# VH-VL binders against q0atu2: the designs that were tried, part 70

Target 1, 119 residues: q0atu2
Amino acid sequence: MLDKKARIRTSREYRNVFEKGKRLSGRFLIIYYVENALDNNRFGFITNKKIGMAVIRNRIKRQLRAIVREYQGQVKNKHDIVLVARAGIGKSSFEGMEKDYIAIMKKAGLFARNANKID
Key: E = the ipSAE of ESMFold2; O = the ipSAE of OpenDDE; V2 = 0.75 times the mean of E and O plus 0.25 times the DockQ between their complexes.

## First folded at step 3 (VH-VL)

Design kc3 (framework fv_ivicentamab_arm2)
Fold by ESMFold2-Fast, scan of step 3:
Structure kc3 (fold): chain C 119 residues (1-119), chain A 119 residues (1-119), chain B 110 residues (1-110)
Amino acid sequence: as target 1 above (119 residues)
Amino acid sequence: EVQLVESGGGLVQPGGSLRLSCAASGFTVSDNYMNWVRQAPGKGLEWVSIIYSGGKTDYASWAKGRFTISRDNSKNTLYLQMNSLRAEDTAVYYCAKDYYGSEFYFDYWGQGTLVTVSS
Amino acid sequence: AYDMTQSPSTLSASVGDRVTITCQASQSIDSWLAWYQQKPGKAPKLLIHKASSLESGVPSRFKGSGSGTEFTLTISSLQPDDFATYYCQQYDSYSGEAYTFGGGTKVEIK
């Protein structure tokens, strides 16, 4: 469950991320990401038919949203980020997807060093 | 006026390769999102590939690794390189222009070029 | 990408009839849907975008409606020029089959 404000909503917004953004691949995920001119981060999610049937794709999409929501506070502000699920993700555990997400976000430099710290 | 003219279709053997061209006039290909869409005889429309104004590309899952979209800005021409062709690739291939600055719908289409994959 | 189901696959109607074509998405696409008309041997032509926005030069007898998962294309007074196959297309998704078309509805004028 992500707030509407935190979601990439239009094809034009997705297009901007893919056209202008950087791309990094993980084991089960690919992310595309670009800095935005807003006060917040926005996320998009893509699960194609190569992953499996609709029931599997919908499950994966829900699980990815849950992972993103859990780590939302650690993401450097002002980015549009699109997660694309790779074919093999259907055989992954929730923990496997979570681990891959954390690894790729750290690799991208998108996790803030002192996010969620109170001074 | 906007015009898109495809060429390069024909009869080709299974396992063969073919390169389609789409000559554009009335607008600049590099300033727009350009697509290939195909239609098997008597069947529906199926999206194949896109090249964004920034030069990034994306493909239908079944086209990845076999098909390559590209453009030549000096000739204002779009291309589709098709390798490892199969009988199921038999179709009319259309060049289609995305609506600039908005969403992923196609405001202009070429006339199409027929590709027949058969012995 | 989203699955798009279009119905009916074919319909026959007389000139002057009101006909309705339905397009159903497997999940919500908001209003990000286009309708195309394809005449035999020709390329598709854009009729409507954003579910209900009629393209310039398209006759007013064509009307699009709907949002979320259910959409309709209505032709209020069918003309001979309307002999064609109609396709819906979602554009809410982006990568790997970002554009998904319905199966098409063939309208035959009696």
Scores: ipSAE 0.006, ipTM 0.552, lowest interface PAE 12.8, mean pLDDT 84

Design kc4 (framework fv_ivicentamab_arm2)
Fold by ESMFold2-Fast, scan of step 3:
Structure kc4 (fold): chain C 119 residues (1-119), chain A 119 residues (1-119), chain B 110 residues (1-110)
Amino acid sequence: as target 1 above (119 residues)
Amino acid sequence: EVQLVESGGGLVQPGGSLRLSCAASGFTVSDNYMNWVRQAPGKGLEWVSIIYSGGRTDYASWAKGRFTISRDNSKNTLYLQMNSLRAEDTAVYYCAKDYYGSEFYFDYWGQGTLVTVSS
Amino acid sequence: AYDMTQSPSTLSASVGDRVTITCQASQSIDSWLAWYQQKPGKAPKLLIHKASSLESGVPSRFKGSGSGTEFTLTISSLQPDDFATYYCQQYDSYSGEAYTFGGGTKVEIK
């Protein structure tokens, strides 16, 4: 579960990230990201109808939140980041989604080198 | 309504530099993902570079370090600065607009501008 | 990086023929594929996005199908205006090689 303060909640905040943010795509995920004026990171999650039925979309959303939560300590502070799930994500394993997330975040330069080390 | 007009092509010697322009009308370049795509004479289409709405850029591996994509928001114009030109860079260069969202296909293209790299 | 392979490279056909062009991806791209038509001396024109979604103004004789790694563009009854080069494009890869085109298929008069 992600803390309330770490979640993008309003349509206005999502639109700000899409409008002003940078984009990077991975195999199963697209991220949009922009620096914020806060002391913390905020994450948003988009699972659209391309993925499948509501049950599948809700499962994927929960799994993405779990991945983000697991690696929260690695992420450079002061960013709003929106994860958009691609249609093929429903066929991926949890490990596959996790690896894609790590790869994208590293490529974006959003992983801090000395934040909680992954063992 | 949407129009893209390229200019700046011409004959240049190997090792030389050239700057291409793409004047946009009917939309705002800073609100969209903008691309350069090239086509060598008698050959296929090859993606060159993108500038995202937030200003981040990406390049084809062979273009990194030699080509720079940029924009001037006040002039609603996209640019491609090409340095260290080689004979293999001879092509028609198109600017192309992405459909903004979770899908990336080129909905509008300019007419193209020919760059010839020869002695 | 994703390889996109089109076949055939060149196709000779007559008006009224059914024409089929195939596009193969080196790994699954789901349905994230577009088709473009290019006439000599002109810029490419978008025909189809998301493998099968026909663009407004494009004649119904054009049909896209497929998912995963194999995709097909079919022209059910070739018209004189259809002699052109056709390209597929994937848009499911990492951002550094986000847009990969097939090699093109030239549809020429028999």
Scores: ipSAE 0.006, ipTM 0.544, lowest interface PAE 13.8, mean pLDDT 84

Design kc5 (framework fv_ivicentamab_arm2)
Fold by ESMFold2-Fast, scan of step 3:
Structure kc5 (fold): chain C 119 residues (1-119), chain A 119 residues (1-119), chain B 110 residues (1-110)
Amino acid sequence: as target 1 above (119 residues)
Amino acid sequence: EVQLVESGGGLVQPGGSLRLSCAASGFTVSSNYMNWVRQAPGKGLEWVSIIYSGGSTDYASWAKGRFTISRDNSKNTLYLQMNSLRAEDTAVYYCAKDYYGSEFYFDYWGQGTLVTVSS
Amino acid sequence: AYDMTQSPSTLSASVGDRVTITCQASQSIDSWLAWYQQKPGKAPKLLIHKASSLESGVPSRFKGSGSGTEFTLTISSLQPDDFATYYCQQYDSYSGEAYTFGGGTKVEIK
């Protein structure tokens, strides 16, 4: 899905986002986000046991990575962002998760202008 | 120069079907969020459907199951398939482009095509 | 599931008047609101996005303000070209309808 450089890899890095970052809740997603000192965005994904069995959690995580990748170019640079799936996400459609992601990223002020903007 | 040109409107009997087209020029439909918005004679604007750049779709609650939004990337054209038409569906149908990536408002509109559902 | 209530539905005004149109959201939409102008027989035209950001080519007499649930469009010195119907539109919803329009305000000559 996402390139290795665009992923939060270590528990220490996740902990940094939780401790120093801001939090916004959507219908199916919670995001924690903080500006980083890099020139690239990094994303983390958390699906806990409240969502369902491993098969469901793995499907949700895969779908969230696909959504994040699709909208990667719209995200303001230099942020570490962790997506935490809420318990109800297992009953959501792919479209429902996509809509929630877009809405919460807009509310966070994390979406930037697209390169395909009409000039 | 951005242009959106709707076609396919006309008179149709209740229970009938109709497919609207929106030919785009000056930008790429598959790289943008595209919408259908309608306006009944003398009434206000009502959002109908969206297709996101990634291909996911969403609909007004009253349109679900009856209307299908789609696109043909090779023709750079947006479509709205309307089934089980009712007198209440009589309206001018506009295609409209979202300002993709940062904000989801309609920066360009077509001229509209009139759909009349009557016996 | 956002209800967008726009008021008044109709207002009569003279050239040079200051007119104010209000848009109320049933729940907070932050600043995710646009204003459109529609003249008879024409498609809507974008005037303002993100509650207060004026589009290129739109006269400075148009001003948007507000956040959360209450928004206002003000025309400081009404011109003949401004007699039209105005619509607000939210684009914050992640439940129910993706986009919701207000009912419109017709600005007509007094």
Scores: ipSAE 0.006, ipTM 0.583, lowest interface PAE 10.9, mean pLDDT 84

Design kc6 (framework fv_ivicentamab_arm2)
Fold by ESMFold2-Fast, scan of step 3:
Structure kc6 (fold): chain C 119 residues (1-119), chain A 119 residues (1-119), chain B 110 residues (1-110)
Amino acid sequence: as target 1 above (119 residues)
Amino acid sequence: EVQLVESGGGLVQPGGSLRLSCAASGFTVSDRYMNWVRQAPGKGLEWVSIIYSGGSTDYASWAKGRFTISRDNSKNTLYLQMNSLRAEDTAVYYCAKDYYGSEFYFDYWGQGTLVTVSS
Amino acid sequence: AYDMTQSPSTLSASVGDRVTITCQASQSIDSWLAWYQQKPGKAPKLLIHKASSLESGVPSRFKGSGSGTEFTLTISSLQPDDFATYYCQQYDSYSGEAYTFGGGTKVEIK
């Protein structure tokens, strides 16, 4: 699991990302993202009832958190990012979700191209 | 210090199969994007396949369906399973490490292993 | 889909010469380009990333420049160790075609 500091916790914080952030859609995921004034990134996850039963929604949420955690070091610092699972995500494999996450994050310009280099 | 050592190359007849290995040391393969890049005799470099740190894979369009990239985390080793080999697949195959994921340039390469497809 | 064109394909030079290699992208790749050096029988070695960022341990006579569609690798005073084939590589694409190499430039002794 993600560290507590790396999670969006309150309705107010989610609302801020939705209202002020940019939106980008992938095949299985939609992201909303905005730069924050903190020294870290924060992630939120939304899996609504249209995806399926609680067991499916909980599986997807766990897998998305695992994917985000795996790629956390590659995300440009100081962003609040909310991942919203699309209805079709219930049919996706772990690989499908991972690929969609990578593609959408690169397209949004949120993956750091030179994170380990000092210019 | 980072080392990549390829093995498994050799002479194989058209339509045959071959599995290449890339033994890694000095870093953990599962924490990096790992790639195969090939070079036909006297020709340039051509990207073949990638395995992302989370386990998802992608392939050059001509390799899809014939080649499979995988890894064994317990052995810290990358593999390329090549099926339905053609004369055009004759090349030196290099294992290459992405700088830190998301960068897609290669900071370390193995010495290569020669695959010759001939009858 | 990115097409990477290197010129010239072969270059003859003498020790001490200034060598210039050009890499042209079919569309803008901003500065997401790397340069590699390959000696006969050996694996490629990373020289430069992000068009102009020199890798640790690479001699300062190597210089990368450019952005968008036109990129240049310059060796200001060619040394015997620099006779090799050089490749550019773009890494701006969003999919499984994330890596495209130029055709290579062989720098040979005159």
Scores: ipSAE 0.007, ipTM 0.628, lowest interface PAE 9.0, mean pLDDT 85

Design kc7 (framework fv_ivicentamab_arm2; at its last look DockQ between E and O 0.11; V2 from the best seeds 0.00; counts 0 for: pae E 9.4 > 2, placed apart)
Fold by ESMFold2, look of step 4:
Structure kc7 (fold): chain C 119 residues (1-119), chain A 119 residues (1-119), chain B 110 residues (1-110)
Amino acid sequence: as target 1 above (119 residues)
Amino acid sequence: EVQLVESGGGLVQPGGSLRLSCAASGFTVSDNWMNWVRQAPGKGLEWVSIIYSGGSTDYASWAKGRFTISRDNSKNTLYLQMNSLRAEDTAVYYCAKDYYGSEFYFDYWGQGTLVTVSS
Amino acid sequence: AYDMTQSPSTLSASVGDRVTITCQASQSIDSWLAWYQQKPGKAPKLLIHKASSLESGVPSRFKGSGSGTEFTLTISSLQPDDFATYYCQQYDSYSGEAYTFGGGTKVEIK
């Protein structure tokens, strides 16, 4: 699970990302992202009732959190990022969601250099 | 320091199978995006497959259903299982490491292993 | 998926010549393009990433330029060590197949 420091927690924090952030759509996900004034990244997750029943929505949130946790060390620092699940995501596999996340984060330019090259 | 060493190439008949290995040192395979790239004799480079750090995979359209990329994290080793081999699969097969960041290019390559498919 | 077209396929040149190689993408790839050098029997070596960013240890006579669909690799004064095959490679991860290489340009001695 993401640490409490890496979570967007309040309605005000979510609204700031939606109001001031950039938006980019993938196949199953939409991301909103904005620079923050912290030393770390924060992530938020939105699934609405149109996705499906609560059990399905909770599974989707859990899967998205796992994906974000896997890649969080590669994300450019000092960003608030909200993942919004699109309708139809419930028919995606974990692998499909992961590929979509990777693609959208690369397109947004949010993945950072994490290693020095051998010179 | 970073080193990639392919092995497992050889002569195989059409319709046969072969598993290639890529032993990595100087970095952790499971923390990186790993690729296979091939080159037919006298021809150009052709991307084959990727495994992302989270475990998701992708393939060139001609490789889907015949080739499987995988890894063994305990051995720090990448694999390519090749089934239903054809004469046009004859090539030198390289493993290559993605640079993880906003640019996503191949920064380290192995020496390659030759696969010959002939009747 | 992206088709990457390199031209020319073969180029004959002399030491000291200025050499230009072109790579065309069938769709815009912004600046997500790398250039590699490969000598016979050897693995490819990265020269340039992000269309124009020179890799550490690569001689300054190599220059990359372009964006969108048209890209060039220029060698300002060809050296004996530069006779090799050069490949472009797209890495735009959003729109399709993860990576595609051009067909290569062999630079050989006249």
Scores: ipSAE 0.009, ipTM 0.603, lowest interface PAE 9.4, mean pLDDT 84
Fold by ESMFold2-Fast, scan of step 3:
Structure kc7 (fold): chain C 119 residues (1-119), chain A 119 residues (1-119), chain B 110 residues (1-110)
Amino acid sequence: as target 1 above (119 residues)
Amino acid sequence: EVQLVESGGGLVQPGGSLRLSCAASGFTVSDNWMNWVRQAPGKGLEWVSIIYSGGSTDYASWAKGRFTISRDNSKNTLYLQMNSLRAEDTAVYYCAKDYYGSEFYFDYWGQGTLVTVSS
Amino acid sequence: AYDMTQSPSTLSASVGDRVTITCQASQSIDSWLAWYQQKPGKAPKLLIHKASSLESGVPSRFKGSGSGTEFTLTISSLQPDDFATYYCQQYDSYSGEAYTFGGGTKVEIK
């Protein structure tokens, strides 16, 4: 689970990212992203009715949160990032979603180095 | 101290199989993107495969269907299963660590293990 | 498609010489290029990333430069320890061909 500080929770905060942010499309995902004035990153997740039934949307949202958490340490600090699942994401595997996330985050220049990743 | 030690290379007949191992110390394999890179005798470097920190994999087009990259988190070890080996697969195989899982260049390499495919 | 071409394939030099190795990409890769050094029988060692960023512990006589399609690795005063093969590698963050290597440049004694 993402920490509460790392989640975009209000409609106002989502609206800010959509209005001021940049947009990049992947195969299964769209990201909207903007620098914030905080000391941390915040993530939002949107799975709309075009994806399919509630059970599919809830599964996709859980899997996207798991992917974001896995790669949290690689993301450049001080960004609000909203992930929007595209209609075709229901046909994707977990692997497909993970690889699409990596590709779009790299393309956006949002992945950063972290010296503390060595155990 | 980061260290990568490959093993499992040797002489194998065309059409045969071989499994390479890469034992890691000083960091956790599952927290990093891990690669196999090969080098035919007297030739240049050629990328083979990657396993991302989340477990997804990618392969060079010529390796798909014949080679499988995997890891054992409990042993902190990376593997490359090679099937249907050809004479052109003769090479030193290196495991290589991606820089903090974000840039697709290699900060640490193993010593390499020689695979010779010959009758 | 990212073809990486290194020149020369072999370079003969003496200790104290200034050595320049060139790497050309078939299309722009911005600054997403790394340089590796490989000694006979040994694994490659990272020297430079992002075209010009020198790795910790690498001597200051090594310098990377360039952007777009043309890149150079310069050794300002060649030392005995520098006789090796050098490889460039593109890792353009906008490409699906993340790990293309150049053909290598062998720096050998005259």
Scores: ipSAE 0.012, ipTM 0.654, lowest interface PAE 8.3, mean pLDDT 86
Fold by OpenDDE, look of step 4:
Structure kc7 (fold): chain C 119 residues (1-119), chain A 119 residues (1-119), chain B 110 residues (1-110)
Amino acid sequence: as target 1 above (119 residues)
Amino acid sequence: EVQLVESGGGLVQPGGSLRLSCAASGFTVSDNWMNWVRQAPGKGLEWVSIIYSGGSTDYASWAKGRFTISRDNSKNTLYLQMNSLRAEDTAVYYCAKDYYGSEFYFDYWGQGTLVTVSS
Amino acid sequence: AYDMTQSPSTLSASVGDRVTITCQASQSIDSWLAWYQQKPGKAPKLLIHKASSLESGVPSRFKGSGSGTEFTLTISSLQPDDFATYYCQQYDSYSGEAYTFGGGTKVEIK
């Protein structure tokens, strides 16, 4: 589980990321990211009905949280990052989802140079 | 001091190929989003391609399949491979650095290199 | 990609005049709009970013405004150094074409 302080929780926080952040699309994920004024990163997750039933959405959300936790230490600090699941993610493997996350985060330049788990 | 220096332009016949280079200094190409923008004689600016910090690439719809953007990290140099060149590809080609922050604009430009496609 | 319509294509003005250039997007671009100035034989120079933020070193007579689909660049009092071609530029977060430029506005001496 992500630390409470590492979560985007309020509508205002989400809107700030959507309105002021950059947007990049991967195969299964869209990320919105913006620099924050904190000493930590915060993550948000969006899974809408297009990806499937509630049980599927919950599974996907759990998987995304697991991925984010795994690579959290590799992400450049002071960012708010929202992950939006795309419609096709419901049929993706966990590995495919992970690779997509890594690719899009690298695309965004959000991983630190000394990251050793993303090679 | 940031500097971008394009080279490789010249005269080429229709159907020919040409590779442009953009030597960067004062910053690391692989840590930034880099772009090619062209300008036909007496015409406006036209975005061609981008390579993101993670290595992913995008192209203008008209450029797909004929143009390839790449970089050599060891040389801190950006490239544009142009194939199947047409007369309408005649232009000054600029390399442009994207702003690193949470905004979208080009903060540095090279002087440009002229490509002339003519029989 | 979003279409960008810039008007007018050419503008004749005198020193001291108020000049207004318009950029219209086919869809809302969330204020991700920049303005550039270009002089003959030179690369474009950034003037405004995020629709209204003045770049460092740019004279205060330049002002960017607008949101959604309508944006304007205003030169409150045209100076001799301002005769040039101006371009708006947008970022498209939804399509494969990341950037699009307006057609340009040449500001020439009357």
Scores: ipSAE 0.039, ipTM 0.712, lowest interface PAE 4.3, mean pLDDT 91
ESMFold2 (binder alone), look of step 4: mean pLDDT 89; pTM 0.906

Design kc8 (framework fv_ivicentamab_arm2)
Fold by ESMFold2-Fast, scan of step 3:
Structure kc8 (fold): chain C 119 residues (1-119), chain A 119 residues (1-119), chain B 110 residues (1-110)
Amino acid sequence: as target 1 above (119 residues)
Amino acid sequence: EVQLVESGGGLVQPGGSLRLSCAASGFTVSDNYMNWVRQAPGKGLEWVSIIYSGGSTDYASWAKGRFTISRDNSKNTLYLQMNSLRAEDTAVYYCAKDYWGSEFYFDYWGQGTLVTVSS
Amino acid sequence: AYDMTQSPSTLSASVGDRVTITCQASQSIDSWLAWYQQKPGKAPKLLIHKASSLESGVPSRFKGSGSGTEFTLTISSLQPDDFATYYCQQYDSYSGEAYTFGGGTKVEIK
């Protein structure tokens, strides 16, 4: 449950991240990310039908939002970040998703040790 | 049959500590989201804490730093460690399980255990 | 933070009456609302989730309705087993408050 100001809401905003952003793949997640012109971070979440039925996709999306919220204070400011769940994510544990998120964000250079807590 | 049984409640002095237990049967605690919810005598329900299936935790703002939710997978048991207890913490404490699907409502509750914080 | 206001805090009714309980959210929660019934000395029991979805085994006289900020629980013909306290709970996936509860409505004998 992220602050509503921290969410990507429109199809155009999602498209801008995909078109202009950088892409990194993890085990269960792909992130697309780009610096924005605002002074806060925004997150988007995509769970496609290839993951499974609506119940599974909604659970994954809920869990990803919880993970992102827990670590939002470690994310460098001024970025739009979209998380895309890979087909295999439905078989992962919450801990597996969390570890993958941390790893990919560190690899992207988006995590800062001394970043302010935004939560 | 799903069953949750709380224990560990009792009388404790202000500033004291207490550990609550919630023994689960009919499902696996580590595969589910587990919560503590409390209810002061004659008052309403108040959410305390959650532990996600992957092991991550979250807390009500007033509970952060004083309360710690945990689990023991080998015993299929949920715990709440309560420190620096105050008179305002006097309540029946329930453990509650989130619905396994895409939503955060509670499908099963324990019977509760009474914690009394008194001089 | 979501403020959940439940009204009335207490209502008196007779068997056979139509009872209506209201729950108001300070911000839109779409349909992410559950209703629970609690009898004295017992744990709460889930009645309805997603504002209007009746839980298996719950009598059809219970109905939930509403969306956004105003929600209603209706008991069409009150039975002796229905004298209890009722709570609404938001679980909007977009809020910072995972499980805010309403203050409760006690349905008591007139």
Scores: ipSAE 0.008, ipTM 0.527, lowest interface PAE 14.6, mean pLDDT 84

Design kc9 (framework fv_ivicentamab_arm2)
Fold by ESMFold2-Fast, scan of step 3:
Structure kc9 (fold): chain C 119 residues (1-119), chain A 119 residues (1-119), chain B 110 residues (1-110)
Amino acid sequence: as target 1 above (119 residues)
Amino acid sequence: EVQLVESGGGLVQPGGSLRLSCAASGFTVSDNYMNWVRQAPGKGLEWVSIIYSGGSTDYASWAKGRFTISRDNSKNTLYLQMNSLRAEDTAVYYCAKDYRGSEFYFDYWGQGTLVTVSS
Amino acid sequence: AYDMTQSPSTLSASVGDRVTITCQASQSIDSWLAWYQQKPGKAPKLLIHKASSLESGVPSRFKGSGSGTEFTLTISSLQPDDFATYYCQQYDSYSGEAYTFGGGTKVEIK
């Protein structure tokens, strides 16, 4: 489950990420990301009407949240990250979205090497 | 003393292109969110586009794909490239600066430049 | 996207009158609302931000109030310089259109 503290909640917080952040495009996803001053990561999700009908957009949002939750332990701490779904994402498989997410996060340098391993 | 001076408006045929300029003085364009806002004759204000201080851009849904906002930091000038112009694009185009650089409401506006799209 | 509705579209008034302009948002915008004044042939001028905060140099007869979905601009004693069109603008939403204007209210001489 994505913690409430791990969600970008306000228009002002989204503005900060888009204004000050870096942009990286994948096959189905665009991420905007910036280091924050907090002790945790926060995620935002954007699915616009160009993707498809509400049922499709809601399915994609749920799948993206599930992917983010699965890999949250590998994300380098102290970042605000907004995922924007591209128009073609509606034709992707879950596995396709997952692979795109992993590839983008690695390219951005946002996947920490064993950062969540406690020993 | 803050000033914004628009230029480049004129008469253009449907399907044509036009580039608007906004020369800024008294502040640095790249330190601020800069916008284009239009107003059709006798009608209300309509937001067109933004360029964030970091260089990212956003557009009204009807403008996306046809209009491109940009800036030249060395000239301290904002631009709006308008392609595939339609009669409904006829308006006075204003450039506007966000309050305190990034508050999403406007403290300074230019005088406006009239764009007429007619055959 | 947000819809911003202003009422009335046109208001006729005399010098010295108290005039009230209303702005309604289709969903809550907290207090993230600005008011502008536009005179014919001129660019808009910022009057109020955060629903009720008066800008420096704006006469105290202008007052903004409201929160959530209903907002009001009041001019307590209308002066000749106040005949203009007034616009509200929300700046809460990131969901696509952060700068959404109301349709405007024209305050004209009775």
Scores: ipSAE 0.007, ipTM 0.555, lowest interface PAE 13.1, mean pLDDT 85

